# VH-VL binders against Uncharacterized protein B0228.1: the designs that were tried, part 5

Target 1, 207 residues: Uncharacterized protein B0228.1, of Caenorhabditis elegans (q09220)
Amino acid sequence: AVVTPSIENHKMENASVTISKVPISHRPRGFTAGSDSKKLAVQRFKLLISDFLSDAQLSKSIDVAAVGMHKGKSMDDILDDVYTRLRRTLSTKQISELAKAQKGLVEDLDEKSAKLVKARVKRMIVYSFDPAAEQIHKYATRPSMAFALIAETINERFVGSVKDLIRDVLTPKEYDIFRKHYHPHIFKLDNIGNNTEAVRTTTHETF

## First folded at step 10 (VH-VL; from f3 with heavy chain H98R, light chain K26N)

Design g3
Fold by ESMFold2 at other seeds, look of step 12:
Structure g3 (fold): chain C 207 residues (1-207), chain A 120 residues (1-120), chain B 108 residues (1-108)
Amino acid sequence: as target 1 above (207 residues)
Amino acid sequence: EVQLVQSGAEVKKPGESLRISCKGSGYSFTSYWISWVRQMPGKGLEWMGKIYPSDSYTNYSPSFQGQVTISADKSISTAYLQWSSLKASDTAMYYCARTEYDFLTGYDYWGQGTLVTVSS
Amino acid sequence: SYELTQPPSVSVSPGQTASITCSGDNLGDEYAHWYQQKPGQSPVLVIYQDSERPSGIPERFSGSNSGNTATLTISGTQAMDEADYYCQAWDSSSEAVVFGGGTKLTVL
């Protein structure tokens, strides 16, 4: 079996080392003089969550999210706002990959169960990120300060906790089927900092 | 409804001080960035700097850092651009413009401009 | 610092399509906006967020932004479209606002 990570964009910095070395509780807000907080958020998202989107797609999605968080929108509304804009920019290849993943999920589960699995995954993301969005709304005095707070939130420990909740809210069968069709290219489900064996056991299916 | 009204034209000599103003009306003044933009005669638009009136945070173009001061008085919904000592090269049209989110939204309303002429 | 480059001038005949480019490193990672300025007047926003038209801007104005280049397109160009056009973006590293050098569109 060939195990390869999926990377959409070749621009990669050593973000994982930075994440593991600096705990959130000891980092000052708006802390990084001379660094690009939005670029850091993009890098961390690609490393920990998904490399399906291009840098341009992700950068603009983070802009939309930052505005929503600064305004105090719910995470549900923020995700809807992001998707509404993002779907117009997806390539034919990206659309095909999403359609294939959806078709596989439906074939292995059925229509109703596939819909419920996706709803539960979304619910865990919303549940986990709503408190962070509230903190960003409370503490970002200027709109662009949201980027630093977003980058701080997207770390190995927090994202790992979200992934653990997704695993816990699905049955083992549901999780295995969701993972089969979405991991790792569309949605990364393995934790980088907690278990090196998960990296070794990841199977990547190719066309 | 939304308006940015700038102070009138100025004729000055080198070495004199000057403060010009930009008064916003018809919107929540503290919810929008105000940028100042210079346009020298026959030339393009140059961003000078911006202020977020809610917390008075300013960010200057490197070309203008130390050359001008941007400030605001939110009690009267007014932003200011000021020089402590004018130079002949400061002769230009100066615009103020607003944007809600500097990384996302465009400058949807502009002041009418303030012509500053600096000559001996 | 970050720069946006535009051609100094573009000429078209009435009814033709005009294209004005704006180039900058990774400009497609940021939203681009476009302004029209006629002699003696303040700039007017004609395209925002790459491709959106403010209310009151004719549908012959359109925009795109990908890679290193944003483009303002005016179809069916009219004499009243003769003006200077500026692109503008945001630099995430400095949080600075950046304008292009401007393009004079002539119609004749």
Scores: ipSAE 0.825, ipTM 0.915, lowest interface PAE 0.7, mean pLDDT 87
Fold by ESMFold2 at other seeds, look of step 17:
Structure g3 (fold): chain C 207 residues (1-207), chain A 120 residues (1-120), chain B 108 residues (1-108)
Amino acid sequence: as target 1 above (207 residues)
Amino acid sequence: EVQLVQSGAEVKKPGESLRISCKGSGYSFTSYWISWVRQMPGKGLEWMGKIYPSDSYTNYSPSFQGQVTISADKSISTAYLQWSSLKASDTAMYYCARTEYDFLTGYDYWGQGTLVTVSS
Amino acid sequence: SYELTQPPSVSVSPGQTASITCSGDNLGDEYAHWYQQKPGQSPVLVIYQDSERPSGIPERFSGSNSGNTATLTISGTQAMDEADYYCQAWDSSSEAVVFGGGTKLTVL
């Protein structure tokens, strides 16, 4: 495993980085008749993760994540739990594609820079999802309610914010190289409609 | 250590009411679903419904909706299955079983079963 | 509603490999679990989460789940493995628990 130094007391508010946090101010109630909240939650995560994972792999990964969120585990621990189970199901082709992406990243940057880029991407995912996971833990009184809460909390705007944060915490060169090797086969890094350069309203918050 | 102990066998007549019980011990009762499962003589397992004792949320199989009532008393770590009016076709073995996460974990502990016989 | 289909019976000779199937639409999208039930006894969990063995279950029991089919496999089948076997999954649309119809394994 890669050891990533802790970023202590660092303000995540600067000119090139935007962060959106939307608290759950009302408890989600009930399911729409005929809807499947787990399938909707799976669809929400597909906005970030490409068709790289099979439907079965993603569906079961969401089950593991929902348990972790319901238990109040940190996003770091949840990601570890998901990967531990998921890796046993990866095909030879999937393993080869991941290795190819990693090798390309190392060749285009260098081994140290590639590690740092991946660590920063992971850190931003944790930063973005930890508060949402905490809210899901707070409001999911029964285990399966986590799926509806995931679908409502991790919506298209939230995922778009995660993608923007990943872009903003890397230099333009680092982002272009990361995108070259991971998008779209492993991660979906472009927003719907590919209008990222358009002026967008971003909610700015202080803690 | 973990145990689900069910109430004893019952011999009843059609039209009578009945409540059978399932007492959990050796674990955090409110953190586990309790399902009731029917097994008619010589037949397979049929899921009847489940309860989450922490908030008393129940979910019933369509085949059993309105036919039985599932409840729990978390102060004594006990789940119940209840009929208001038994039928001869209710003659079966009834099991309770627990699971922590209904979408992910299996039913790792089962009660010993309660045989209910309904005949005139 | 959602159903899981198992063959009614499977017969094997001692020492041979037994395979018991459980079929349902998109069953591979859910975790499948397997239970053994001997006459006059409560069911016992023998495989959970597709392929995991609970403590105390012999290594000859294994499982898989892909596409529409989960499979319980018993290698080196012994006379003591003769029992009824049930698969079980969760239906996300109704949040219901679903059992298969059961398979009688005969060892002779």
Scores: ipSAE 0.794, ipTM 0.909, lowest interface PAE 0.8, mean pLDDT 86
Fold by ESMFold2, look of step 18:
Structure g3 (fold): chain C 207 residues (1-207), chain A 120 residues (1-120), chain B 108 residues (1-108)
Amino acid sequence: as target 1 above (207 residues)
Amino acid sequence: EVQLVQSGAEVKKPGESLRISCKGSGYSFTSYWISWVRQMPGKGLEWMGKIYPSDSYTNYSPSFQGQVTISADKSISTAYLQWSSLKASDTAMYYCARTEYDFLTGYDYWGQGTLVTVSS
Amino acid sequence: SYELTQPPSVSVSPGQTASITCSGDNLGDEYAHWYQQKPGQSPVLVIYQDSERPSGIPERFSGSNSGNTATLTISGTQAMDEADYYCQAWDSSSEAVVFGGGTKLTVL
């Protein structure tokens, strides 16, 4: 699918940005008997997040998200529900890595700018998943059907679009600093790409 | 308040048919799974299958598929467990229980049980 | 296919801590729930979502779930806790509900 702008431009005093719409994937619904839509959703989500979260943490986070989407909660509320449960399971190492990333972001930007960068990244995640959440709420007759819809949504094109939105919503400096501290161990930011994006990519790592 | 009320005890002979019921009240019946659970005398809990009354979707344990039929009538908030031909080995206590989200929530309310005795 | 294994019995003295295990492949990837059943009664939910306690269940009941094992823990065990205990989880591949075989807790 082709990414086109669908959100009205917000007034940004730090920089002028255009927020591109994440494509809504429309694929035939249906899985064969015995397919494991939840495990597929877990594996699909790893295209965006590395091994920072364990399979158990991710599997249970997807459970909480599926319920929220089925109930029609906002993505902001769903992410809050997921974090509330997830935070109780984070290891000392995971907490330390998050704290290190946050500290580095603050050192390279300042506390106010670091908060704004993280808020804009979160907004792009919300924007990316809102159409799927709406589709799940309107069309999933049973709660567990949400797993198939989540798995269908999170494909390589979707992941690439999310990463492009994150890059586009930040200035080049903000993006480089965010990437320096979060990529790749917390959040994968390199574009996986698709046929259209692969054709545009040069042999050099310049953009 | 939330209740699951099951039909009364049954004494049957092998080969007879039987349908037992589980009536839900005090909650949105179509928003909750109903599972049927067998407990043979002196034995543990065995999951038989479940139904989502909103769309009548059923899922059976492999051990019970083809052995029983699970159904529901959402207009009267009632789930059913049915045998077309009872066997003596069907002698057991049968429970119904509800859960909102089968992958997330526990079975918070259980029926009182229906004792089925099948003897020649 | 997917099974949850519990010890058939656990014995403790009054006031001691009882631990009942429930083992299954990748059980930590799913939420585990625990039920208490006394003779002649329906099961009662005592722990849900690994470690949450329903209202009315005493604080001495707690739970955990990681890796392949969920554990129900009863601190300060009382004679009234003598019962059968079942773990339960969800199998994502078949969407089936799975119960453990049960553990008889005896308070001597």
Scores: ipSAE 0.797, ipTM 0.902, lowest interface PAE 0.8, mean pLDDT 86
Fold by ESMFold2 at other seeds, look of step 19:
Structure g3 (fold): chain C 207 residues (1-207), chain A 120 residues (1-120), chain B 108 residues (1-108)
Amino acid sequence: as target 1 above (207 residues)
Amino acid sequence: EVQLVQSGAEVKKPGESLRISCKGSGYSFTSYWISWVRQMPGKGLEWMGKIYPSDSYTNYSPSFQGQVTISADKSISTAYLQWSSLKASDTAMYYCARTEYDFLTGYDYWGQGTLVTVSS
Amino acid sequence: SYELTQPPSVSVSPGQTASITCSGDNLGDEYAHWYQQKPGQSPVLVIYQDSERPSGIPERFSGSNSGNTATLTISGTQAMDEADYYCQAWDSSSEAVVFGGGTKLTVL
């Protein structure tokens, strides 16, 4: 249940963070630079998600998301659609790891606070992606164009901004506990704050 | 009721041109890919290419690139497969089929097929 | 160029379980679909998105897809299931549609 907690919007704070507009100068007609836009999109999401999801699970989740963005669905609905399909494919090991992370979060925070922390993280993911999803809907006249637009949007700077937003929306205590149980195995939450780390991460993202 | 209705059987000579059609009805024609699929006598299904009628984007199998032209007229909900110069080896059944999302959904509706016979 | 490989034929007795495989590099990274084609007919979608069954397809049809292999399974196979079966996937590198070579299912 990482992306779709049962409680939503219990706390509304920190609306000062801005999300970069999708950097497109014209309506895409056909992205044909020879690159595999879907595989690039998969690799870009791995900047946030560790090896927790298999390539197959992530690839298919991105398919569902691309359809939702093309149709103009809200990010809340897109995440629900992704989770609905993804949960049927989780291994017993993955289920156990999610349960362990949830248990640890509850033990260190209590049940109510753990739900609020997860809800705030979900809100920040939605907040970060909503403007990009709106632009993808506007410009992706074909569904598969969404892959190129997703890959263009989810770059190192965007990922760094999402990670900073997650840290900033939580108190230091909440963040340390969330990080303790989810990083790095489920989420990559390290703060990428220099060019050498960004370069090393970029050179590892290839297809 | 969704239907894909193809033009009738054709008997042609090598070197002649031909355009066959696939008319969609009962759905939003411009929101679905149309693929053309060849099936030579006794053989399997071969994907030839597809068109997205909304923006006329086409994508061809390497085996058929430059051999055929795929087009659509969205005002009459019709896709076309066209040869400028037929060969005897073009003798086959040709199907059109639709899919909403080429990477996600299957081809849920197929035309009845158009038999093309090319002989001297 | 991405290819999907199917056995040319599979034979089963009535009432037994038929299993038809479709192999391709990293096929589990894509959704696989299955079509049934009887002589003189257009193909009919019988499984989509690895394991989903369209309305009107009997529950004895099921599917899976992991690693390099998708599998169509027909339990309690009936004589009416005798047909050619094709798998199909999408190649993200070329955005091409790819069909397997087909499998003739014989029910003896």
Scores: ipSAE 0.784, ipTM 0.897, lowest interface PAE 0.9, mean pLDDT 86

Design g3
Fold by ESMFold2 at other seeds, look of step 15:
Structure g3 (fold): chain C 207 residues (1-207), chain A 120 residues (1-120), chain B 108 residues (1-108)
Amino acid sequence: as target 1 above (207 residues)
Amino acid sequence: EVQLVQSGAEVKKPGESLRISCKGSGYSFTSYWISWVRQMPGKGLEWMGKIYPSDSYTNYSPSFQGQVTISADKSISTAYLQWSSLKASDTAMYYCARTEYDFLTGYDYWGQGTLVTVSS
Amino acid sequence: SYELTQPPSVSVSPGQTASITCSGDNLGDEYAHWYQQKPGQSPVLVIYQDSERPSGIPERFSGSNSGNTATLTISGTQAMDEADYYCQAWDSSSEAVVFGGGTKLTVL
């Protein structure tokens, strides 16, 4: 993904936004026999986060992530592992669209600032999802048990909180420019209106 | 060197019990699935079931559920396939194979096979 | 219930390209693996994770997987490639391992 910048800033986290460190729901359904938790995770990702990637790309990315979480890898390493495999499957159209978004970000911010913006976005994603990865490492005796926990983590409240944190870690100018070039096709950044209603309706009917 | 070494060929009569084994060496036995695969003479590969030795979790193909028992003894790095009462139709080659992640990795090492012959 | 379908046989001349298909609903959503089995021998992994070759497998072996179909391709096919070939995937709903029915590759 385009949001895989290096995490090198030791003091870049901004505590102005409160976010939960517990990613699992109070009634976890992810370990129910006979359910297809991986397909649910794909569906929720597309609804709440991005439909830029195909079902196949997402399903295989979730496989790689589940293994990394089971092994106790950091989210930073997990995202690098996912990107390493995913980049080999991107279509020429997807590559062109990512390049266009990056070019626009650089034109509006300059090269140095564009790198810093992407690094901060990645750092917030890592910070927000590290507790889920830790929980999977502690509780999943087999790697496939991670799929249910991943699906439960991708919910309206948690994803919305991560999006709010991403907005708050950037200046208003940086956020507006990032949003201009990445939202909504590459990364969904809005939580209001029809997107919120669609997420609630789909989650209710599916889950 | 990773190896899966299976027990030797068996000649049995219908109604007899049998347990065959698959001993893993050269790797962390409890971190890999062991699957059992049947191959009837002249036929293809049929997945029978698998075990995760760390917690003894088993998953059987519907075609073999209730017909065989898969188990493991992790203290000696050995998986087992067991029949309580053999039938002539159980005559086949039986392979064990390992994979680290059932949804991600392939079966990179296979045992040499155990030929089971069941005849009156 | 989930099944992988392969053609029973494929014939090629030496030096030609062999293509063996493996079909299943949404197979491209899972990693596909391929095994070669010669008479009297155990299966040998020749392609894993759709397109990766284990060490020691010749570069003429390649693989792809998209939509409902995975394909094993052998370019410059040699007599030694004559064998049975099986695809294999994972069913996310049952967590079962699934093998295709196998394809006999004949090199005439």
Scores: ipSAE 0.801, ipTM 0.896, lowest interface PAE 0.7, mean pLDDT 87
Fold by ESMFold2, look of step 10:
Structure g3 (fold): chain C 207 residues (1-207), chain A 120 residues (1-120), chain B 108 residues (1-108)
Amino acid sequence: as target 1 above (207 residues)
Amino acid sequence: EVQLVQSGAEVKKPGESLRISCKGSGYSFTSYWISWVRQMPGKGLEWMGKIYPSDSYTNYSPSFQGQVTISADKSISTAYLQWSSLKASDTAMYYCARTEYDFLTGYDYWGQGTLVTVSS
Amino acid sequence: SYELTQPPSVSVSPGQTASITCSGDNLGDEYAHWYQQKPGQSPVLVIYQDSERPSGIPERFSGSNSGNTATLTISGTQAMDEADYYCQAWDSSSEAVVFGGGTKLTVL
């Protein structure tokens, strides 16, 4: 009943989509004196991306990510570092839930297709966040400044764009099956209906 | 090979100024935080503040803010703890210690300590 | 303002298991570290990142951290383990370093 999570280390190939590399401001957007940037990053991650992880697991995963970004590691390497530490802290319930989702994905697709779907989802996350990680490296003069920049990056517009890319990289059948087994508990795939979704939705329907 | 070597013991009078030092060697000094830690006789460890020598950013414990100045000279890999006016209650052992990432790594190397005695 | 609370003392017999607790609000959200200090000596890191041992620290030292409590555990306690032990964490709201008050471990 328990499935060991797979280690994903696929290299991001040369991407066909260009993301603007605008400089992060001298003072991170949303930063204020006395504000807890790490807790804000945790809160935004849970709201927009996933509430599968506990606050403790997420807080410590963000610590590992912040170090990787400060050091200038690629997003692939950062995710590997995070997963390596995180996998040792997963509860039996969390392991069972991941195993159930993987089993469902395999049953509805097959083992090879399930692996490819997950690899493509990871690739879109890496592709989308890699430029932001590069900007954090350039502008975070101290390691803990990365927390404010991470919190700033996790916003409705940007996360919504990543979710759109995930949908685009999968066929409608693949997306529906992935969503059936992972959404919303493991990975939130719907937008919460704020201005990011409204802008994208109206643009999409008019095109 | 990594070492933090502190300046020698000090005997002072109340109202006098003092600067003690902590010299790092065997590592990239600017890549590590230096914290100063007070230990009063028979008491526990008290964090006073820290400096990131790369950009000289300092962060002080509320108990010590305005009471001491922490600084660094990265050209000689040295951090400093300074009082403008010592009090008898400043009598304590003072340690420096390094950590690479304050939110993630522990303080893996400590100086030998500097005993400061302040008496009339 | 963030504080870490340790018991002032813990006593064990040689060969027994010692447990030293460190309590703080949501301490499990941060990495906890542990230091040993023998009389007249500088502190020495014995556990970092909740449960990791630095090179040279015996396997009998272990650690855990969840909820509001981190715990340093010394199995097969030896007379040489008699020392003061301090926990330490990071406060994300102020970016301050926080030490616990210390625990004197006595090996009877």
Scores: ipSAE 0.829, ipTM 0.915, lowest interface PAE 0.7, mean pLDDT 87
Fold by ESMFold2, look of step 15:
Structure g3 (fold): chain C 207 residues (1-207), chain A 120 residues (1-120), chain B 108 residues (1-108)
Amino acid sequence: as target 1 above (207 residues)
Amino acid sequence: EVQLVQSGAEVKKPGESLRISCKGSGYSFTSYWISWVRQMPGKGLEWMGKIYPSDSYTNYSPSFQGQVTISADKSISTAYLQWSSLKASDTAMYYCARTEYDFLTGYDYWGQGTLVTVSS
Amino acid sequence: SYELTQPPSVSVSPGQTASITCSGDNLGDEYAHWYQQKPGQSPVLVIYQDSERPSGIPERFSGSNSGNTATLTISGTQAMDEADYYCQAWDSSSEAVVFGGGTKLTVL
């Protein structure tokens, strides 16, 4: 089975979309004894972003990402590194589900438009996470400090802001079609239980 | 060429202090963890603890916490393992080993070992 | 604390396949590494990141890791492969390095 890449692994080259950077909402804290920051990052990712991947797949993907962030790699390169390793571990069920989602996106939009939609979504993810990656590179004295910083970055407010940017960078029709084929199984596009007007209002007014 | 060169064998009596060394060369010393590993005669490998020389952060196995001190002098690319008061049960081979990312990479280079013998 | 369990010994005939296991709770969530140690020598890394082989390690060495078990496999086992073998992983809760108890591989 040919693995169809996820939107997280596509390279973003669309410079014509200029959108305000999403501010980092929390300062990083260092690792403390007795805290399992990597397990926390996995738990938050599954809760807020996607439970499509297993704990093992996520844990090892976060290892690769943490190294890339500590070394100061671009978020684009980090996502490519993660995908390169992750694709070898996908189950046949996961591969078929990704292929089905991508086929549906192409059927409803055509191949060129589907590619552009995925590129824009990836651009918003990269744009939103680049500042956190830069902070990790500048301030994580040791590579494992990245786990606490990653876990703290993946919070309801920040992830909600990224989801709002994804919605805003697409036309309403493009967003509905993308959501139809990817939400919620591959990517969660709704916020869990705490979609406050203050958070959304601030994001829209800033944006 | 990457090398980890340890100090020579030691014969000590109980109650004496000791510091053994591990000198790294041929690589960026401050970018790699150094772990100390004990191997008692005829037994397996036991992780004692590690140091990240860049910031001197140390992490000890619970079995060795308070029993030894791990340190480094990055100006001479050297890590140390130290006892303030040796016991006969400290008789073992002691290895240092490096890894770039403790959660991702393996220990690709090991020192030659330092045999410590503690006897009356 | 987190422990990795290996069989104390494994015996194989030359040319046969040796399989050495390493078990720990959720070991598949971490990368596992394997070391070979011959008498009087320092350990040598033979498999890293579950299944990767360092330069200079023969192709007959391979590895896997899923669920609670990592496995080192030596196909076409030769007399020179007789050694002690240790698995090693990282414990995310304590950031500790953990070695298995070791397996003595005998080639008869």
Scores: ipSAE 0.817, ipTM 0.908, lowest interface PAE 0.7, mean pLDDT 87
Fold by ESMFold2 at other seeds, look of step 18:
Structure g3 (fold): chain C 207 residues (1-207), chain A 120 residues (1-120), chain B 108 residues (1-108)
Amino acid sequence: as target 1 above (207 residues)
Amino acid sequence: EVQLVQSGAEVKKPGESLRISCKGSGYSFTSYWISWVRQMPGKGLEWMGKIYPSDSYTNYSPSFQGQVTISADKSISTAYLQWSSLKASDTAMYYCARTEYDFLTGYDYWGQGTLVTVSS
Amino acid sequence: SYELTQPPSVSVSPGQTASITCSGDNLGDEYAHWYQQKPGQSPVLVIYQDSERPSGIPERFSGSNSGNTATLTISGTQAMDEADYYCQAWDSSSEAVVFGGGTKLTVL
């Protein structure tokens, strides 16, 4: 099953040469009607990405994201829509934890560098998920099919590749500082496959 | 202006077939779910099922699965609810209603209702 | 089999606050919507996405949803608010639309 489709032109021509036409195509395998794909997406997000948010916060954030993906919005716009709604639901404890993480990041870097590190992390997430959002837009003929496609996209291999990309675009110092203040409670940076016992237990429980 | 206009009241006998209609106008018909909702005299709202007109996908309440057929003709922006054999217990008001995203948006427009009376 | 439970009836005096509850397993994980139905009329959406008011719905209508319970609140209740009220949500397991049984609000 391949989650990361290539962007291709159906026709690439210039006056001097002919370029073969290649369709943009590959839909995620295994999505079925009647399964609870939204609960699966929530469970996978908590396992692989973050358990900082409650089930209710995640479920409703995924609803907003699914609508954006079905409508063909960019991942930047989708994340903005999600955050706009989500921020109003954060508990005082969650707000305090985010503030502490930001303060620590600024203390160990400067304010400008901390902002740039967070911007680069966001850019890598957007870069990595934009093709998946486009695939969901293309293949989700009905709105709720987006949940199955989202759940399939949030898998160990793909999320692991995003985490590796985040590590690669930060210096070792920047990464260590970001990890110190955000991992694991706000954003999980370890890949689940690095611990075979933890993976076995979690996979058995969550799908 | 968004409208859902339903077909007129029906008086039928048990065993007869019936198809009632719900015509949408003023919006992109194929981008919205149409649900059918039964309201028996003096009772509450009961969801019967829904259709996504773009691909004609239907989803029925277990209580109504096999009892009715929901369909749509997107070329004329119309959804249908059909019985092959009416029963007296089908006497009720039937509404259609639209929603863009069934998991997120509410049913913002409702038809005026179609009263179906089934008596022997 | 997912069900939403509402009290059959709620009575308030004019000017008082009415609260109508809607209970379902993990209802706070879904968006809840509320409809008002007056005799002989089609339902009208009065609250959507837990707490949002459509254009034209008075500010005295508000909503909340957390845990297993959504609540429609009408402050300063008026005689014209006398109606049946239904909550509605979506069941992610079956993709079914679910309505509560309805609550008759009487304004004495």
Scores: ipSAE 0.822, ipTM 0.915, lowest interface PAE 0.7, mean pLDDT 87

